# Ledger of designs, part 28: VH-VL binders against Putative lipoprotein MlpA (mlpA)

Target 1, 215 residues: Putative lipoprotein MlpA (mlpA), of Myxococcus xanthus (p38371)
Amino acid sequence: CNFEQPETNCFVQESPSWAVKYDVVDSPKDANGDECTTTAPLVELMGVYKYVNPETGAAQLALRPATLASRAIADTTTTSADQTSLGSLDTEPKDHGFCHANDFAPAFVNVAASDTAAANTIRYEFTNVRVYSAAVAPGTQFTGELKYTSNGCTSSYVMRAVWPPAPCDTASTEPAENCGVGSGLNPEFAVVCQPTSATGTTGYCVPAGDIPSFK
Short names: E, the ipSAE of ESMFold2; O, the ipSAE of OpenDDE; V2, 0.75 times the mean of E and O plus 0.25 times the DockQ between their complexes.

## First folded at step 10 (VH-VL; framework fv_romlusevimab)

Design j5 (from i5 with heavy chain Y33A K57N; at its last look DockQ between E and O 0.46; V2 from the best seeds 0.00; counts 0 for: pae E 6.6 > 2)
Fold by ESMFold2, look of step 10:
Structure j5 (fold): chain C 215 residues (1-215), chain A 124 residues (1-124), chain B 108 residues (1-108)
Amino acid sequence: as target 1 above (215 residues)
Amino acid sequence: QVQLVQSGSELKKPGASVKVSCKASGYTFTRYAMNWVRQAPGQGLEWMGWINTNTGNPTYAQGFTGRFVFSLDTSVSTASLQISSLKAEDTAVYYCARGRYYDSGSYYYGMDVWGQGTTVTVSS
Amino acid sequence: SYVLTQPPSVSVAPGKTARITCGGNNIGSKSVHWYQQKPGQAPVLVIYYDRDRPSGIPERFSGSNSGNTATLTISGVEAGDEADYYCQVWDYSSDHVVFGGGTKLTVL
C-alpha cells in the first residue's frame, strides 16, 4: 500500500548484539514456592530490532536472547520466531526520555527429554521494557524486567543493556579491554565489566547503574 | 500472596503521637518503594511521600515535612509512619501502598498493593 | 504543583459504557494509573501505564492517554463497578506523585 509514513520519535539502535546484564529481584522458586537453583545467565548478548508498520505507524520491539538462539541450534523443535520476544513499542517518548515497550510474547526454546534429563522449556518473559531515546545517547541503552523459567524453576530480574557490545576482561589493566577509553563505548557511559561466569574474568561491558547509565 | 497488613485504628487527643505500622509479606520487601497516602473524611487520596526500602531514604510531599516520619524495620519487613503533635486536621485514614520501581527517578506501575488502611481520629 | 482534574461524578446505565476523564497539561507525556475505591475499602489499581490491566482486572476496563486528557473506559458497566475512581501520575519534573480529585461513578 502507498500510505504516507507516520512519524515516530522512538529511535532504537538495531543490532544482532547488545550486552545485557541481569540482576536478581526474586530468587529462584519452584511451582510450590520452594527455593531452587536454576538462574538466568549473568550476562548475554541480545538481538534488538525495531519494526514500524508503514500503514498504521504502529511500532514493535523484538528481543532475541543469544542464549536461546544458541540452545536452539542443538534443538530442532524451535524456530527463530520462538526465540524472539515481540512487543508493542510506544511511538512517542515519555517526559523522562524513555520509550516504553510492553505486551511481549514469551521467547523460548524446547529441549527434548534425554536419558538423563526430562524435557524442558527455557522461557524468557519480558515486561516494562524502556529504551532510552533522548538525544544524548539515542537508543543505545535500555532496561526492563525478566521472568526466567527453566527446569521448573522461576526467578525474576532487572535487565540493563547497552549498545555496542564490548568484550572485556576484569583482569586486564588496559582501559580498552576493561570498559574504558578505546573499548568502542561512548566514554560518558558508566559501565563495568561483567564476567560470564562467577569465577571467570572475561565477559561484556554492561551498565554500572540504573538506565540511563552515565558517569 | 503479596500482602500489606496495617496496625489497628487509633483514637488520640491533640498533641499526642501515633505510629502506624505496615507489615509486608509475599515479596522481597527491599525491592519495592513504600508509599504513604492519606484520605481525610469525605476527601480524595493525598500522597504523603515514600520511603526507599533498600536505603531507608524518605521523600516527603510538600506539607508533610516535620511532624511526619517514615521509618523501616527491614528485619520484619515493616514500614512505619509516625505522626507527632497530632492536630484535629490529622484525622484521616492512612494507607501504605507498594510502589514498584526498577530504577531511581521513574515510576512505572503505580501502587499495585495497598494496606487495608488505619483510621486515626484526633478529637478532644 | 502539577494538577489533575477529574469530573466529580459520572452516571451511566447498566450495560452501557462509562468514560472517566483525567485532565492535565501534556498528560500524554506522563504515565497514568487508575484506582477504584469502593466505600470503606482501600483503593485497587485497575489500570497502570495508561492502558495496562493488572492480573484479575476484567477486559471491560481499558485506558487511553494522549494530549491533555487520559480516559478510563468501563464497557458493559455493572452495579459492582459503582465506586470512586482516581487517576494518578508520577511527575518527573517535581519527583512527586499526584492524584486527581476523584470521580464517583453511579450506575443507574
Scores: ipSAE 0.048, ipTM 0.620, lowest interface PAE 6.6, mean pLDDT 87
Fold by OpenDDE, look of step 10:
Structure j5 (fold): chain C 215 residues (1-215), chain A 124 residues (1-124), chain B 108 residues (1-108)
Amino acid sequence: as target 1 above (215 residues)
Amino acid sequence: QVQLVQSGSELKKPGASVKVSCKASGYTFTRYAMNWVRQAPGQGLEWMGWINTNTGNPTYAQGFTGRFVFSLDTSVSTASLQISSLKAEDTAVYYCARGRYYDSGSYYYGMDVWGQGTTVTVSS
Amino acid sequence: SYVLTQPPSVSVAPGKTARITCGGNNIGSKSVHWYQQKPGQAPVLVIYYDRDRPSGIPERFSGSNSGNTATLTISGVEAGDEADYYCQVWDYSSDHVVFGGGTKLTVL
């Protein structure tokens, strides 16, 4: 099967929840270039929305990381717009099924100091976002790059995302609970269970390979 | 900090061979394709092909098969171009250029980092 | 083989806007990249994926791509913008990278 046949339109599955993984490209470093330890989540949910300007036909893609949004609850200094990354989106697929998204504004929150933690700014910077919108999987996978900064510690990642978000448990032998049949995912998708923590077994199904990730 | 450094200029006789090296630094070598581009004096850019730095699989452009060989030494993050049976028309500046992959591993984002170029002169 | 067509030369006065076109069959369905090359130097990527700018490239540089024509636009042209400009695509059908013939931009 040819998985690279593009659609005539840049379809994006709009949802408050995509499953997103981040694979490290550059290890975390501070402003001095020294190693630091703060990293992006192993996996998180992300809100994804497409907007079209009715006057111009221009399209935009909005990305709202759940981890960032959750921290924003206690943030009185940033707005919802600040917490969402908005970029331009192609109107038609290119390069065998990908819709490119560019010029994302940074998404960030300011975490106020507490009794146990100093004030912190968390920033998501997305670049080179590409939504796979071919006929075989229209708008249900996307990839890109993330520059993540927390407390002055910056790291870089390849972002890979899939819809729908399927919870999973690596300790489960049930296919529906381990990214298999019954999970709700496209059976043609190559996915693996990514725990939310290094020591845990529960998480979400994420692409097993490069985007598009197919078996 | 991300850069490609190529080997020095070469002067060769027709029929000889030359090997141009391109050393990458500042990034993960195997994440991006390496392109080779030729530019004859006063001419435009000619894509020679690229090599998959992860798999080692080369793709040669039409007209650059046979005498042209791409190779890798991943241990030192180096790509090389070898030209055998050199001809006068091979006189040119040769560039290596990092090509950005789509995350699919198959798609090209352009060449965002270039070597400084290696001049190869073939004269009798 | 896929072919990209550029005008051999474009002239522009300082402070004005230069437009360099790149023609190709249904090029709007491809991602176009643009390179600047000054004499004796290696090419520099100035636009990628039709309209995106690498870090360090001035906002004066912009790109568009639709139909059969991609365009590199340089607003407020400066003397330092005088260079050769190349458009480039990846043609999947042939699995070849294709460059345009290049355009010499002269700042009058």
Scores: ipSAE 0.261, ipTM 0.749, lowest interface PAE 2.4, mean pLDDT 91
ESMFold2 (binder alone), look of step 10: mean pLDDT 91; pTM 0.941

Design j6 (from i5 with heavy chain S104H; at its last look DockQ between E and O 0.31; V2 from the best seeds 0.00; counts 0 for: pae E 5.5 > 2)
Fold by OpenDDE, look of step 10:
Structure j6 (fold): chain C 215 residues (1-215), chain A 124 residues (1-124), chain B 108 residues (1-108)
Amino acid sequence: as target 1 above (215 residues)
Amino acid sequence: QVQLVQSGSELKKPGASVKVSCKASGYTFTRYYMNWVRQAPGQGLEWMGWINTNTGKPTYAQGFTGRFVFSLDTSVSTASLQISSLKAEDTAVYYCARGRYYDHGSYYYGMDVWGQGTTVTVSS
Amino acid sequence: SYVLTQPPSVSVAPGKTARITCGGNNIGSKSVHWYQQKPGQAPVLVIYYDRDRPSGIPERFSGSNSGNTATLTISGVEAGDEADYYCQVWDYSSDHVVFGGGTKLTVL
């Protein structure tokens, strides 16, 4: 597809909940380069917010992974700000209708040890984030890269996200429950139900292809 | 360590052919496009094109069609540039550079890893 | 074809701020990457996507891009920053990568 750059702002659907999928690029390895087993979630919800400085017009994009935030209850050392990755955002769409977001601060939590789990540091490092803001679907898809670290085990992913977050069940024959008509998603979006676990059937609708993901 | 290592300097006569190799290491070779960049003496950087390391499909910049051929040997993570019918004007340093990540449909187009360059001198 | 225009040279005193511009038609709608090249060496990516820094690049290096001009800014210039700097974009219409002509930064 050939895109002309629109003379519009970088629209981002602000929401506490986007559906985000992580596809592995580099398998998890520890500091010694040995294989480890800790990975990012298969799918999770993510808070996405756009901030604009009214004086300068500069824009920022905030990403708050729900899984990370949920662990904050056992963290007495990090703040909400630490659990949110904030980066700069383009003011206008660029290449292929994307607004680029850059220079993200890491989001992380220090989970204290419990009776059932050892202490753990979990870190999200986002790079090369691009929000699709073309006129056909402004600000309802984005992609990027994630470097995920947990307990010294680091892996890399391609992140693909879509709004709204539509719950789904791969075992369901109802379109509304399996990323079809009635799910609330743009009918032109190519999406697939991604279960939250390897053995489960329930999850969220995520992009089926590269961003932008269209049928 | 991620690196690109190129073949050594070449001295050729006009009309001859040269093949410059670029061996990749420290990363998955087929996940990134390989760019070729030419720099004539005292001149700026010129993008020659890139090759899809997964499919082998080359894209040539204007002015670099015909005599210039990109190829791959994925078994040894090596990209090559062949220049045929060499001319004096082909005298330059040739760089390979890792380009956009395409496996997952991401287009970055920045060249984050460069070979050390290969000097090709064409002289009668 | 898309064209990027850079000043041929920029001079700056040590400790001062250098600004290297890259002009292009509506370049603000493109992602600009910057490369540093020292004599006899291969280029090094110093800024990508207008303003992001690769690992190992000092915070002294920053980038901006709007309208028809992208700018590489080097604060607290050091002698070691003396080099040629190239801007680069991808032109989607032609599917070509385009380099600027390069700017020689001289540290006085």
Scores: ipSAE 0.317, ipTM 0.761, lowest interface PAE 2.0, mean pLDDT 92
Fold by ESMFold2, look of step 10:
Structure j6 (fold): chain C 215 residues (1-215), chain A 124 residues (1-124), chain B 108 residues (1-108)
Amino acid sequence: as target 1 above (215 residues)
Amino acid sequence: QVQLVQSGSELKKPGASVKVSCKASGYTFTRYYMNWVRQAPGQGLEWMGWINTNTGKPTYAQGFTGRFVFSLDTSVSTASLQISSLKAEDTAVYYCARGRYYDHGSYYYGMDVWGQGTTVTVSS
Amino acid sequence: SYVLTQPPSVSVAPGKTARITCGGNNIGSKSVHWYQQKPGQAPVLVIYYDRDRPSGIPERFSGSNSGNTATLTISGVEAGDEADYYCQVWDYSSDHVVFGGGTKLTVL
């Protein structure tokens, strides 16, 4: 109960797909401080990778939002490195099993002008990222903050993420299709189905509460 | 600009009640905890607890689980501290302070915005 | 109940470096925040997450945290730095915020 053990490893489950939910902290505003409407997705998949410099032992965490990866197909002006946010990852856990990652470079993609929209840069800035690495569920949940900018509209969020991604449908009466028994998730995880749109029913199981999210 | 503005100083007799208000502006009130911190004359800072402004659920430090009540009026972005059955020992400056988020494990940003303090004096 | 221990006072000459310690069992596994409080004023956050500065805090304020000791360091001390300084953590086992007892910094 009251013993702290900061010596656990900072394992991160590497995967091209984690399920990430965003909860608004600062509502969207333009450069003048006026309200605008462009927001981050309600939920998206995210690539998560850990790199270690073998000579120094220094670790990095890479985050690649699926929104940027999907737009990157048509963007010849940015590289995979521009579309991926790289930050420093602590080598030792802190605060009862959290491995902090900081100093993230922004990730972005350029969207060419269309008949209906001006050229735009979609930009993600991550801060205060913490991977839960305690032995009970090592490196399979994380939280952090996102500053999202698109169409001159900036908003901020708390993000909460879980691995593996599990598709779900809020309209289904089957527990396996609504983040319950049989969904493929660790049964100790507290998760809820988050639709990908405000009006739809299908999406991904995401943490129900603050990380670490357990029943 | 983010700010917390507290109600004015209070002079009370033992056995009375007092309500200290803390009005927030410049941010989304329900997305941050509100802490209450006491400082008796000549003493250090003492955390009394916090209230989750989204759910209204308070957490009280040991020693503050009886006569002290945290409450909210989210329609005017105001947190309040009520102290009942006032004792001379309750004489102190009372601060509200914003906690950026309630993730357990670190509270990474600390208490980044403080009210100016409200002096409550309890004298016979 | 987690306890943070600070020296009651520190004196430093103008232009020199002040070091204010905050002791706690395994405090290096916690995030440490530091507050400055001038007489009659509310506290002001000067360091969070062991070493990070809020906007408007000069670079001469820095912090470190390892083992059983966190340290607030103020280089190039000025008369305006005279204040009480408090360290603070969140204690997981009690789910409580804990302050140190405070350190009075005197510039003389």
Scores: ipSAE 0.159, ipTM 0.691, lowest interface PAE 5.5, mean pLDDT 88
ESMFold2 (binder alone), look of step 10: mean pLDDT 93; pTM 0.954

Design j7 (from i5 with heavy chain S104F; at its last look DockQ between E and O 0.56; V2 from the best seeds 0.00; counts 0 for: pae E 6.3 > 2)
Fold by OpenDDE, look of step 10:
Structure j7 (fold): chain C 215 residues (1-215), chain A 124 residues (1-124), chain B 108 residues (1-108)
Amino acid sequence: as target 1 above (215 residues)
Amino acid sequence: QVQLVQSGSELKKPGASVKVSCKASGYTFTRYYMNWVRQAPGQGLEWMGWINTNTGKPTYAQGFTGRFVFSLDTSVSTASLQISSLKAEDTAVYYCARGRYYDFGSYYYGMDVWGQGTTVTVSS
Amino acid sequence: SYVLTQPPSVSVAPGKTARITCGGNNIGSKSVHWYQQKPGQAPVLVIYYDRDRPSGIPERFSGSNSGNTATLTISGVEAGDEADYYCQVWDYSSDHVVFGGGTKLTVL
């Protein structure tokens, strides 16, 4: 699509739940460069919030991965701030409707040792996040890069996110349950059901293509 | 280490053809756009176009259609620029330069990795 | 076609601040990238997305972009900063990458 769109503010749909998928860019490797097996979730929910400094007009974007946050319940060593990645955000869309966000602080939790597992740190490092905030679909899709580390195993991803979070089941023939009509998603969005596990059928609707993902 | 290594200097006669290669290493070749940039002696940078290394789709800048062909050999992580019917005006340094991750689509990320350049001299 | 305009040259004394401008129609609505090119070398990305620095680029390099002008600012200029600097945008309308004409920075 090559068309001009009017400039707007960098609108971001604030919500405790976005549907986010991660597509691997770099396979997991440990500190020695050897292959390891720990990876980011296939899909997860994410809290997304925009903050604006009323004095300066500067904007920030906060990302809070749900899986990370859930692990934080048992973590007494990290704070809520540690579990949320906060970065800068453009004030107006550029380059055909994108608001760039960067300089994110890492989000992480420390998982205490258990009878079955050693202590671990899980870390999310976001970079070059771009929120699609064009007039046709303001602030309901974003993309970026994730460096995920767990137990010393680091991998890289492209993340793609859409709002609202629509649960889905690939085994369902009902459109509303498989990212179709009735799911609550913008009908113009190109989305696909991403199961939460490699063997499962239930998950969330995520962008089917590059952001912005349109039919 | 992420790097682009280009083929060596070329000396050609007018009317001949040349193929400049750009071999990528240290990253997944098919996940980034490959740009081609020309720089004539004493002149500025001129964008020639790019090729989507995943799809193989080239985009040529105005003035670089016809005689200029971008191609890929993904098996060896190599992008190539072929110039046919060479002219004296084609004398320049040609750079390949990696864009950012192609999945970002409509958001151009700049060129963060450059080849060392290939000098093509066209002389009778 | 979209056009970026740079001054041909800028001179600055060591330790001072150099500002290189890049003019373009409503360039503030575009992301501007800057490249440094030293003689006989390939360009190096020094600023992307108006103000972000790649790894390895010193904090002395900064960028801004608003209205019709983007600016590369180099504080505490060093002799090693002497180079040609190019601004660059992606013009969505034409789906073309556009470079400025380049600015030669001379360190006096």
Scores: ipSAE 0.339, ipTM 0.767, lowest interface PAE 2.0, mean pLDDT 91
Fold by ESMFold2, look of step 10:
Structure j7 (fold): chain C 215 residues (1-215), chain A 124 residues (1-124), chain B 108 residues (1-108)
Amino acid sequence: as target 1 above (215 residues)
Amino acid sequence: QVQLVQSGSELKKPGASVKVSCKASGYTFTRYYMNWVRQAPGQGLEWMGWINTNTGKPTYAQGFTGRFVFSLDTSVSTASLQISSLKAEDTAVYYCARGRYYDFGSYYYGMDVWGQGTTVTVSS
Amino acid sequence: SYVLTQPPSVSVAPGKTARITCGGNNIGSKSVHWYQQKPGQAPVLVIYYDRDRPSGIPERFSGSNSGNTATLTISGVEAGDEADYYCQVWDYSSDHVVFGGGTKLTVL
């Protein structure tokens, strides 16, 4: 079989952790259109699951950003369902191996007011999500769009994701620690180490190019 | 507001050249390929090719590999089509249209924004 | 050399339903987009990804795609819907865009 014979179903590697990189498309702006500073993470882990609604039988794709889960304050204002974005998942691959998911509900978490900050809702809105399902790398890479809102700042991103998550260090000379041989990644994937901070060296291996990202 | 604004219509003689510009605003220029589409008088839409606005790499449809050149100036969010050695058969409306969002295989939105078109008339 | 085939014209009475077809080998495996073009104007995207509507397109425009045929459906047709309609796909093998030949919709 070759790349031009996609699977007839929409396989997705289910995992509590995929590595997801965000590249800015629209820089942060407030409601007045003025610049502000709050952004999505450079990279984060994300839960990804294929969910079947037991009442309808319809397939769904569930995306659960780890940042939302970590920022939850335990109260009655949000639940794990609020922190998970569900979208419809197409039944068959299109466009040579892409399974599209759309109609995502927003995922969000509430941050309670403090002495130094007002109450805030951190909100993820996903659109145009496409899972690569061809047999060479079935359901282990996806791309999509993110609209991120926090502290009254809204910004938008392209997201690119890969499974499995592989920790890395841009300062390391060991291939296994810099997205190379021994990292656990498919050696044909084109990936690069994305640090979690702008000044650090440690992070996760993420797709280097457009999905599907191969050498 | 997302817009593509094209340069004005041109009247040219055979053998001349023309450059049609397409200035984008209201979105991140390098995240969408720019398509060029030709429509001869009374005819349908004909895809000429596209240019990857991130890399500058053009792709030309069959029959458009010679006298037609796509280019970019990303500093001013502008794509251009140059047609050299104009022939009478080049008389058409030329459209720019954005599509193919940032990665290979993403055609989810189609060509969602079009320029107003530039009429090129080649006449003696 | 993927080919999309459209009927050259379709006529429909006001208030009735127009159906414009786009034929292609296994077109159901492709994402189909539809454009409306009125005289002297640029094309306007009216349906993307087989069935989705951009903002501002009335819900009486709908689309479907399966097997070898995609269909644009316009219910409650109005005189303002008179236009040429084009289907479009991306052909993976050539990495090229393909347009159908266009269908002239007449409301009479």
Scores: ipSAE 0.077, ipTM 0.649, lowest interface PAE 6.3, mean pLDDT 87
ESMFold2 (binder alone), look of step 10: mean pLDDT 94; pTM 0.960

